# Ledger of designs, part 23: miniprotein binders against ABC transporter G family member 3 (ABCG3)

Target 1, 243 residues: ABC transporter G family member 3 (ABCG3), of Arabidopsis thaliana (Mouse-ear cress) (q9zuu9r114to356)
Amino acid sequence: IAWKDLTVTMKGKRKYSDKVVKSSNGYAFPGTMTVIMGPAKSGKSTLLRALAGRLPPSAKMYGEVFVNGSKSHMPYGSYGFVERETQLIGSLTVREFLYYSALLQLPGFLFQKRSVVEDAIQAMSLSDYANKLIGGHCYMKGLRSGERRRVSIARELVMRPHILFIDEPLYHLDSVSALLMMVTLKKLASMGCTLVFTIYQSSTEVFGLFDRICLLSNGNTLFFGETLACLQHFSNAGFPCPI
Below, E stands for the ipSAE of ESMFold2; O stands for the ipSAE of OpenDDE; V2 stands for 0.75 times the mean of E and O plus 0.25 times the DockQ between their complexes.

## First folded at step 14 (miniprotein)

Design o2 (from o1 with P106E E110L; at its last look DockQ between E and O 0.72; V2 from the best seeds 0.00; counts 0 for: pae E 2.3 > 1.5, pTM E .777 < .8, SAP 71.476 > 70)
Fold by OpenDDE base, look of step 14:
Structure o2 (fold): chain B 243 residues (1-243), chain A 120 residues (1-120)
Amino acid sequence: as target 1 above (243 residues)
Amino acid sequence: SPEDLQRLARKIIRLTRELFRALLEAKQGDPEEALRKIEDLERKLQELEDEIGKYSPERAKYLQEEVEKLRAWLLYIRALIYLLKGDPEKAIEKMRRALELDPTNEEAKLLLEWAKEMLE
């Protein structure tokens, strides 16, 4: 995937459209992890949504998004998108939820093989949880936050997307769960899935797993490039890497 | 009793599974039978709501929330079945109702927009 001069405006309460993303450029190669990093209100989630074709109707996008060299209005099904907050069905097991999730997303999707569910369970390190209720309250004991987040990602993997967009995969995760998530995603990328996701903050250990970084501040791209080049850029500028 | 509340929770789990099985049946080519099953599930869900309603709101809070979610899913799945039947108007109606119950259902929002596009 590649994007050129990507600008997103949102109509606020006032007559003038506010630019939330300002002329962003970047790319993600197949089977790599590209992170969009920035503080709150930096435009990171808006950029992710723009790339994923998931902007709200109130938003306008300018510029170009390319998938495999072609201007893509992202064909439905080729891309997965995981929201920051996902609704899980507590009354289902992980396996049941993943199986039925494909039925919910696409009216025309014929669920082909049970194997795709098992592949998604394995890919997201959910094997020990496959038969557990997702849960959510005292009468339905269920999964922890990190496990729930991995289930949300596994749900999109059932569709076997070539590109997976994830809004804040580390949101509300502890350091151990965050590391496990990123290792799991790195493995997924190594299997050929292109990952683009947003992060607010990262540890150095997690940061080293990224192939590319897009640093956003107030809608501006401060840096785009390889992770190592990012570290060098900020080191040379005398600034700590805004990790 | 706490045991009764747990029994009600088990009923919610069972009804949820039956609901998604009805969706599977609809996608396998029998949307009419699926709708009949949904109607039966609506009845069972009402009975369950009535049973939960016998408890104080404080004791039944979590069960009430789960039943409300289940009702939203039932409406959503019913809408999907209407789409499978080629009735986007009824689908839109049910999707809107589902979103009234659960405004955070992103799948329902997406399918609502898709259903609208089918009418254009």
Scores: ipSAE 0.696, ipTM 0.868, lowest interface PAE 0.6, mean pLDDT 87
Fold by ESMFold2, look of step 14:
Structure o2 (fold): chain B 243 residues (1-243), chain A 120 residues (1-120)
Amino acid sequence: as target 1 above (243 residues)
Amino acid sequence: SPEDLQRLARKIIRLTRELFRALLEAKQGDPEEALRKIEDLERKLQELEDEIGKYSPERAKYLQEEVEKLRAWLLYIRALIYLLKGDPEKAIEKMRRALELDPTNEEAKLLLEWAKEMLE
């Protein structure tokens, strides 16, 4: 996927004049992890949504998005999008939720849905949690935030997408859970899934796992390139790094 | 009273599973039987909403939120069953009501688009 001169405006007072993303350029190669990094209100979620075709009606996009070098729309079911805060069904177990998520798709092979669910469980390291209730409150106790985040991603993996867009996969995760998530996502990318996601902060260990970085600030792309090139232009202002 | 709230939580779990079993029945080619099961579930859900309504909103807040989510799923699945029966106009009606309860349901938005394409 690539984007050229991509500008996104939001509906202001009777005009679309408030630029949230300003002439962004970039690309994500198949089977790689590309991160959109930046502080709050940098435009990173808006850029992610623009690339995925998920902009709200109040937004207007200018510029072009290319898929595999051609200006074309992504086919139905070819991509997944994981929201920052995903609605899970707390009254189901992990396996049940993934199974019924597969069944919510338009008619398909029922017997193949079981193997897709088990593959998603294993891909997101959820085997120990598969029969646990998702829960989320005192009358339905269940998973902690790290496991819940992995379930939200596993739900999208049931569609077997070629490209997966994830808004803040590390949101509210402790450092150990965040590292596990990134190792899991890196492995997923190496198996052929193209990942594009947003991150507010990263540690040195997590940063080293990214293939490409799009550094965004105030709607502007301050840097786009490989992780090594970014280290040469490294700035701690947009990357909270304890080291 | 905490024991009663825990009992109501288990009822929500049971109804949720029954709802998704009805989805399975509809996809196995029996949407009429699934629709009859949805009608029974709608009655049970109303009774559950009434029972939860007897408690103070502060104590029952989490259960009320779960029942609202379950009702949104019921409306969505009923709409899906109408599409399987070839009645996209009723599916559109039910989908709009489901989106009023949960505007962020992306699957409902896609199903609504599919139903509109059937009318063309």
Scores: ipSAE 0.430, ipTM 0.744, lowest interface PAE 2.3, mean pLDDT 76
ESMFold2 (binder alone), look of step 14: mean pLDDT 80; pTM 0.766

Design o3 (from o1 with E110M W114Y; at its last look DockQ between E and O 0.75; V2 from the best seeds 0.00; counts 0 for: pae E 2.4 > 1.5, pTM E .777 < .8)
Fold by ESMFold2, look of step 14:
Structure o3 (fold): chain B 243 residues (1-243), chain A 120 residues (1-120)
Amino acid sequence: as target 1 above (243 residues)
Amino acid sequence: SPEDLQRLARKIIRLTRELFRALLEAKQGDPEEALRKIEDLERKLQELEDEIGKYSPERAKYLQEEVEKLRAWLLYIRALIYLLKGDPEKAIEKMRRALELDPTNPEAKMLLEYAKEMLE
């Protein structure tokens, strides 16, 4: 996926449009992890949604988005998009939830869907939790936040997407859970899934796992390039990398 | 009591499984029987909602939230079964009602888009 001179405007409370993303350029290679980093209100979620074709009706996009060299929009089902907060069914086990999520697809082959569910469980390191209730409340005991986040991603893997967009995969995770999530996502990318996701901040350990960085501030792309080049860029300019 | 609320939570789990089993029956070729089971589940869900409503909102908050999610899923599953019957107009109506209950549900939005493509 690549984007060129991408600008996104949003309707404010007045009729004037606000520029949320300002002439952004970048790309993500197949099977790699590309992260969009920035503080709150930097435009990172808007850029992610623009790339995925998930902008709200109040937004307008200008510029080019290329998918496999084509300017085509992202058709439904060809990609996965994991919201910052996603709804799970606490009344189901992990395996049940993933199976019924696959079953909701039309059309579908019944026995084909068992392998897809098991692949998603294995890819997100959920094997020990597969028969546990998702839960989430005092009266439905279940998974912790890290496991729940991995289930949210596994749900999208059931569709076997080529590209997976994830809004804040580390949201509200402790440092150990965050590291395990990123290691898991790195392995997923190495198996052929292209990952593009947003991150507010990261530790130095997590930062080292990214293939490519897009740094945003106030809608402007401050840097785009490989992780090592990001460190060199800010070091050469006399500032530490703003991670 | 905590034991009563735990019993109600187990009822939510049972109804949730029955709902998705009805979906499986519909996809295996009998959407009319699946719809009859959905009608029975609607009655059971209403009884459960009434029973949960006897408790204070503070004590039953999470159970009420889970039941609301289950009701939204019931509407989604009905809509899917109408698509399997070849009735996308009814499916669209049920999905619009489901989106009123949970406007951010990506499953509902995806199914609505699929139903609209069937009408084209």
Scores: ipSAE 0.407, ipTM 0.730, lowest interface PAE 2.4, mean pLDDT 77
Fold by OpenDDE base, look of step 14:
Structure o3 (fold): chain B 243 residues (1-243), chain A 120 residues (1-120)
Amino acid sequence: as target 1 above (243 residues)
Amino acid sequence: SPEDLQRLARKIIRLTRELFRALLEAKQGDPEEALRKIEDLERKLQELEDEIGKYSPERAKYLQEEVEKLRAWLLYIRALIYLLKGDPEKAIEKMRRALELDPTNPEAKMLLEYAKEMLE
């Protein structure tokens, strides 16, 4: 995937459109992890949504998004998108939820083999949880936040997307769960899935797992490039890497 | 008793599984039988709501929330079955009602749009 001069405006309650993303450029190669990093209100989630074609109706996008060199109208099902907050069905097991989630897709989606669900369980390190209730309250003992987040990602993997967009995969995760998530996603990328996701902040250890970084501040791209080049850029500038 | 509330939780789990099994049956080519099962599930869900309603709102809060979610899923799945049956009008009606219960459901929004496109 590649994007050129990508600008996003949102009509707020105010008469004037606010530019949330300002002329962003970047690319993600197949089988790599590209992170969009930045503080709150940097435009990172908006950029991710723009790349995924998931902007709200109130948003306008300018510029170009390319997939495999062609202007992207990503057909439904060719990519996955994981929201920051996902609805899980607490009354189902992980395996049941993943299986039935595929049935909830558009009528044209022929539910493929049970193997796809098992592949998704394995890919997201959920094997030990496959038969556990997702839960969510005192009467349904359920999964922890990190496990729930991996289930949300596994749901999209059932469709075998070539590109997976994830909004804040580390949101509300502890350091251990965050590391496990990133290792899991790195493995997924190594299997050929292109990953693009947003992060607010990262540890140095987690940062080393990224192939590319897009650093955003107030809708501006401060840096785009390889992880090593990012570290060098900020080191040379005398600024701590805003990781 | 706490045990009664746990029993009700188990009933929610069972009804949820039956609901998704009905969807599976519809996708396997029998949407009419699936709709009959959904009607039976609607009755069982009402009975469950009535049972939960015997408890104070404070004690039954989480069960009430789960039943409300289950009702939303039931409407959503019913709408899907109508789409599979080739009745987009009824699907739209049920999807709208599902979205009234859960306006944040992205799948329901997408299916509503899809169902509208089928009418155009």
Scores: ipSAE 0.724, ipTM 0.879, lowest interface PAE 0.6, mean pLDDT 87
ESMFold2 (binder alone), look of step 14: mean pLDDT 79; pTM 0.753

Design o4 (from o1 with P106E E110F W114E; at its last look DockQ between E and O 0.76; V2 from the best seeds 0.00; counts 0 for: pae E 1.7 > 1.5, pTM E .779 < .8)
Fold by ESMFold2, look of step 14:
Structure o4 (fold): chain B 243 residues (1-243), chain A 120 residues (1-120)
Amino acid sequence: as target 1 above (243 residues)
Amino acid sequence: SPEDLQRLARKIIRLTRELFRALLEAKQGDPEEALRKIEDLERKLQELEDEIGKYSPERAKYLQEEVEKLRAWLLYIRALIYLLKGDPEKAIEKMRRALELDPTNEEAKFLLEEAKEMLE
């Protein structure tokens, strides 16, 4: 996926539009992890949604988005999008939730639905949790936040997407859970899934796992390139990397 | 008592499973039987909500929230079954009720638009 001169504006009350993303350029290679990093309100979620074709009707996109070198519409089911916060069904086990999610979302034969569920469980390191109740409170004890986040991603994996867009995969995770999530996502990417996701901040250990960085501030792309080039760029300018 | 609230939680789990099994049955080709099961589930859900209502709101808050979620899912799945039957008018009615319970339900919004397209 690549984007060129991408600008996103929001519909204003007086017809004036605020530019949320300002002439962004970038790309993500197949099977790699590309991160959009920046503080709150930097435009990272808007950029993510623009790339995924998930902008609200109140937003307008200018510029070009290319998929494999063409300005092609991404077909339904070719990509997944994981929201920052996803409502799970606490009354179901992990396996049940993924099975019924697949039943709700996928046409096709029954054996295919079972296969995609087990593959998603294994891809998100959920095998030990598959028969556990998702839960969420004292009368339905269940998963911790890290496992719950991995379930929300696994739900999108049942569609077998080639590209997975994730809004803040580390949201509300402690440092140990965040590292496990990134290791899991790195493994997922190595198996052929292209990952594009947003992150507010990163530790040194997590930062080293990214293949490519798109650094945003107030809608501006301050840097785009490989992770090592990001460190060199800010070091040469006399500023440390923002994280 | 904590034991009574735990028993009510297990009832919620059972009803949730029954609801999704009815969806599976409808997709396997018997939407009329699935709708009859949904009607029975609606009755059981009402009885469960009434039973939970006998407790103080503070003690039963989590169970009340779970029952509200289950009711929203029941409406959604009933609407899906009407779409499988080719009755988009009733599917629209049920989706609008589901959105009244949970305006952020993107699945209900999607199905509402799909049902409207079938009428056009």
Scores: ipSAE 0.525, ipTM 0.791, lowest interface PAE 1.7, mean pLDDT 77
Fold by OpenDDE base, look of step 14:
Structure o4 (fold): chain B 243 residues (1-243), chain A 120 residues (1-120)
Amino acid sequence: as target 1 above (243 residues)
Amino acid sequence: SPEDLQRLARKIIRLTRELFRALLEAKQGDPEEALRKIEDLERKLQELEDEIGKYSPERAKYLQEEVEKLRAWLLYIRALIYLLKGDPEKAIEKMRRALELDPTNEEAKFLLEEAKEMLE
């Protein structure tokens, strides 16, 4: 995937459209992890949504998004998108939820082989949880936050997307769960899935797992490039890397 | 008793599974039988709501929330079955009701727009 001069405006209550993303440029190679980093209100989630074709109707996008060299209106099903907050069905097991989730997304989707669900369970390190209730309250003991987040990602993997967009995969995760998530996603990328996701902040250990970084501040791209080049850029500028 | 509340939770789990099995049946080519099962599930869900309603709101809070979610899913799945049956008008009606109960359901929003496009 590549994007050129990507600008996103949102109609606020004011007559003038506010630019939330300002002329962003970047790319993600197949089988790599590209992270969009930035503080709150930096435009990171808006950029991710723009790349995924998931902007709200109130938003306008300018510029170009390319997938495999072609201007892409991404066909539905070829790309996964995981929201920051996803609705899980507490009354289902992980396996049941993943199986039935595919039935919910597309009226025309014929559920393919059960193997796709098992592949998604394995890919997201959910094998030990496959038969556990997702849960969510005292009468339905279920999964922890990190496990729930991995289930949300596994749901999109059932469709076997070539590109997976994830809004804040580390949101509300502890350091151990965050590391496990990133290791799991790195493995997924190594299997050929292109990952693009947003992060507010990361540890140095997690940061080292990224192939590329897009650093946003107030809708501006401060840096785009390889992770090592990012570290060098900020080191040379005398600024701590805004990790 | 706490045991009764746990029994009600088990009923919610069972009804949820039956609901998604009805969806699977509709996808396998029998949307009419699926709709009959949904009607039976609506009855069972009402009975369950009535049973939960016998408890104080404080004691039944979590069960009430789960039943409300189940009702939203039932409406959504019913709408989806109507789409599979080629009845976008009924699908839109049920999908709107599902979104009234759960406005965060992005799949329901998507399918509502698809159903509208089928009428144009």
Scores: ipSAE 0.684, ipTM 0.865, lowest interface PAE 0.6, mean pLDDT 87
ESMFold2 (binder alone), look of step 14: mean pLDDT 80; pTM 0.777

Design o5 (from o1 with R78L M95F; at its last look DockQ between E and O 0.64; V2 from the best seeds 0.00; counts 0 for: pae E 1.8 > 1.5, SAP 70.948 > 70)
Fold by ESMFold2, look of step 14:
Structure o5 (fold): chain B 243 residues (1-243), chain A 120 residues (1-120)
Amino acid sequence: as target 1 above (243 residues)
Amino acid sequence: SPEDLQRLARKIIRLTRELFRALLEAKQGDPEEALRKIEDLERKLQELEDEIGKYSPERAKYLQEEVEKLRAWLLYILALIYLLKGDPEKAIEKFRRALELDPTNPEAKELLEWAKEMLE
């Protein structure tokens, strides 16, 4: 996927459009992790949604988004989008939730759905949790935020998407859970899934796992390129990398 | 009283599994039997909602939230079964009710629009 001169505006209170993303350029190679980083209100979630074709009605997009070299909407079911907060069904086990989520898609062949569910469980390292209740407060048992986040991603994996967009995969995770999530996502990318996701901030260990970084501030792309090149770019300019 | 709330939570789990088993039956080619199961399940769900309603809102807050979600799923799955039977008018009715209980279900929004197009 690539984007060129991508600008997104939102309706402002004075009837003028506010630019949330300003002439952004970038790309994500197949099977890699491309990270959109920036502080709150930097435009990272808006850029992610623009790339996925998921902008709200109040937004206007200018510029181009290319998928495999073509300006086109991705076919239904060819991509996944994981929201920052995902509705899970606490009264089901992890396996049940993934299986029934796959069955909700039309059309679907029943017997083949078990194979994709087990693949998603394995891909997200959920094997030890597969028969556990997702849970919630009224059930007195349940998954912690790290496992819940992995289930929300696995839900999208049952469709076997070529591109997966994730809004803040590390949201509300402690440092150990965040690192483990990134290791899992790196492995998933290496197996052929193209990942594009947003991150507010990262530790040094997490930062080292990214293939490419799109650094945003106030809607402006400060840097786009490989992770090591990001560090070298800012060092050459006499500034530490503003991660 | 805590034991009663746990008993009600286990009923929610049981009804959820029965609901999704009915979806499985409908997709395996018997949507009429699935509808009969869902009619029985709707009765059981109403009884559960009534029993939970006997508790104070503070004590039953989380159970109320969970049973509302289950009701929304029941309506959504019922709508899917009507689509499988080729009855988009009934499916639209059930999707609308499901969206009122859970407005954030993106699959329901998509399928409601598809059902409207089938009427044309």
Scores: ipSAE 0.524, ipTM 0.800, lowest interface PAE 1.8, mean pLDDT 78
Fold by OpenDDE base, look of step 14:
Structure o5 (fold): chain B 243 residues (1-243), chain A 120 residues (1-120)
Amino acid sequence: as target 1 above (243 residues)
Amino acid sequence: SPEDLQRLARKIIRLTRELFRALLEAKQGDPEEALRKIEDLERKLQELEDEIGKYSPERAKYLQEEVEKLRAWLLYILALIYLLKGDPEKAIEKFRRALELDPTNPEAKELLEWAKEMLE
């Protein structure tokens, strides 16, 4: 995937449209992890949504998004998108939820083999949780936040997307759960899935797992490039890497 | 009693599983039988709501929230089954109602638009 001069405006509560993303450029190669980093209100989630074609109706997008070199509106089903807050079905086990989630897709989706569910469970390190109730309230003891987040990602993997967009996969995760998530996603990328996700902040250890970084501040791209080049850029500038 | 509330929670789990089994049956080529099962589930869901309604809103808050989610899923699945039957008009109605209960469901929005396109 690649994007050129990508600008997003959103009609706020006020009469004037605010530019949330300002002329962003970048690319993600197949089987790599590209992270969009930035503080709150940097435009990172908006950029992610723009790339995924998941902008709200109140948003306007300018510029171009390319998939495999073609100007493409990614057809439904060719990509996955994981929201920051996903609704899980607490009354189902992880395996049941993943299986039935595939059935909730477009009528034309031939529910492929049970193997795709098991592959998704394995890919997201959910094997020990496959038969556990997802839960979510006092009467249904369930999964922890990190496990729930991995289930949300596994749901999209059932469709075997070539590109997976994830809004803040580390949101509300502790350091251990965050590291496990990133290692899991790195493995997923190594299997050929292109990952593009947003992060507010990263540890140095997690940062080293990224192939490319798009650093956003107030809708501006401060940096786009390889992880090593990012470290060098900030080191040379005398600034700590805004990790 | 706390035990009664736990019983009701188990009933929600059971109804949820039955609901998704009905969807599976519809996708396996028997949407009519799936609809009959969903009608029965709607009745059972109403009975469950009535049972939950006997408790104070404070004590039953979480159960009420789960039942509301289950109703949203029921409507969504019902809409899907109507699509499988080639009845986009009824599907649209059910998707709209599902979205009233859960306006954040992106799949319901996409399928609603798809169902509208089928009428055009």
Scores: ipSAE 0.640, ipTM 0.857, lowest interface PAE 0.7, mean pLDDT 87
ESMFold2 (binder alone), look of step 14: mean pLDDT 82; pTM 0.806

Design o6 (from o1 with L111F W114Y; at its last look DockQ between E and O 0.66; V2 from the best seeds 0.00; counts 0 for: pae E 3.0 > 1.5, pTM E .774 < .8)
Fold by ESMFold2, look of step 14:
Structure o6 (fold): chain B 243 residues (1-243), chain A 120 residues (1-120)
Amino acid sequence: as target 1 above (243 residues)
Amino acid sequence: SPEDLQRLARKIIRLTRELFRALLEAKQGDPEEALRKIEDLERKLQELEDEIGKYSPERAKYLQEEVEKLRAWLLYIRALIYLLKGDPEKAIEKMRRALELDPTNPEAKEFLEYAKEMLE
């Protein structure tokens, strides 16, 4: 996936349009992890949604998004998008939720294999939790936040997407859980899935796992390139790399 | 009473599983039986909602929220069963009613697009 001169504007409450993403350029190679990194209000979630074709009606996109050299015409079911806040069904077990989510997804409804659910469970290291209730409140106790995050990603894996967009995969995870999630995602990418995700902040250990970085600030792309080049770029300019 | 509320939570779990089993039965080729199950589930869900309503909102709000979610899924799954019967016009009718309750449901919007394509 590549984007060129990508600008996104949002309608304000007072009829003014604000540029949220300003002339961004970048790309993600197949089977790699490309991270969009930046502080709050940097435009990272908006850029992610623009690349996925998931902008709200209040937003307008200018510029081009290309998939494999063609304009962005991703067929339904060819990509996955994981929201920061995913609605789970707390009264189901993990296996039940993944299976019934596959039945509910319309494009694959008639052709789904049950083995796809087991593959997603194993890919996200959920085997020990497969028969456990998802839960979510005091009368239906269940999964903790790290496990719930893994379930939300596994839900999208059931469709076997070629490209997976994830809004803040490390949200609310402690440092150990965050590192384990990144190892899991890197393994997933090595199996052929192209990953593009947003991160507000990362540890040094997690930062080293990224293949490419798109660094945003106030809608501007400050850097795009490989992780090592990012460290060298800011070191050569005399500024610390963002943390 | 926490023990009574826990019993009601187990009823929600049971009804949720029955709802998704009805969808599976329709997919396996018996959508009329699945619709009869949906009608029975709708009655049971109303009884459960009434029973939960006997408790104060603060003590039972999580269960009330779960019942609301289950009702939304019931409406959606009923529309899906009509689509499985090969009646996309009826499925669209039922899904439009569900959207009046929750107009932001992304699965419903996708459903309507698919059903319209079936009508050509």
Scores: ipSAE 0.363, ipTM 0.705, lowest interface PAE 3.0, mean pLDDT 76
Fold by OpenDDE base, look of step 14:
Structure o6 (fold): chain B 243 residues (1-243), chain A 120 residues (1-120)
Amino acid sequence: as target 1 above (243 residues)
Amino acid sequence: SPEDLQRLARKIIRLTRELFRALLEAKQGDPEEALRKIEDLERKLQELEDEIGKYSPERAKYLQEEVEKLRAWLLYIRALIYLLKGDPEKAIEKMRRALELDPTNPEAKEFLEYAKEMLE
């Protein structure tokens, strides 16, 4: 995927459209992890949504998004999108939820059955949890936050997307769960899935797993490039890497 | 008793599974039978709501929330089955009602867009 001069405006309460993303350029190669990093209100989630074609109707996008070199709306099923907050069905097991989630997709999608669900369970390190209730309250004891987040990602993997967009995969995760998530996603990328996700902050250990970084501040791209080049750029500028 | 509340929770789990099995049946080519099963599930869900309603709101809070979610899913799945049956108008009606019960369901929004496109 690649994007050129990508600008997103949102109609606020005022007559003038506020630019939330300002002339962003970037790319993600197949089988790599590209992170959009920035503080709150930097435009990171808006950029992610713009790349995924998931902008709200109140938003306008300018510029170009390319998938495999073509100006394309990504065909349905070719990409996955994981929201920051996902609704899980507590009354189902992980395996049941993943299986039935595929049935909730477009009516015409004939889900090739059991193998893709098991592949998604394995890919997201959920094998030990496959038969556990997702849960959510005292009468349905279930998964922890990190496990729930991996289930949310596994749900999109059932469709075998070529590109997976994830809004804040580390949101509300502890350091151990965050590292496990990133290692799991790195493995997924190595299997050929292109990953683009947003992060607010990262540990140095987690940061080293990224192939590319898009650093946003107030809708501006401060840096785009390889992770090592980012570290060098900020080191040379005398600024701590805003990680 | 706490045991009774746990029994009700098990009923919610069972009804949820039956609901998604009805969706599977609809996708396998029998949307009419699936709709009959949904009607039976609506009855069972009402009975369950009535049973939960016998408890104080404080004791039944979590069960009430789960039943409300289940009702939203029932409406959502019913909408999907109507769409599979070729009735997009009824599908949209049920999906709107599902969103009223659970406005945070991202899939329901996508569905409404898709169902509207089918009417055009």
Scores: ipSAE 0.717, ipTM 0.876, lowest interface PAE 0.6, mean pLDDT 87
ESMFold2 (binder alone), look of step 14: mean pLDDT 77; pTM 0.735

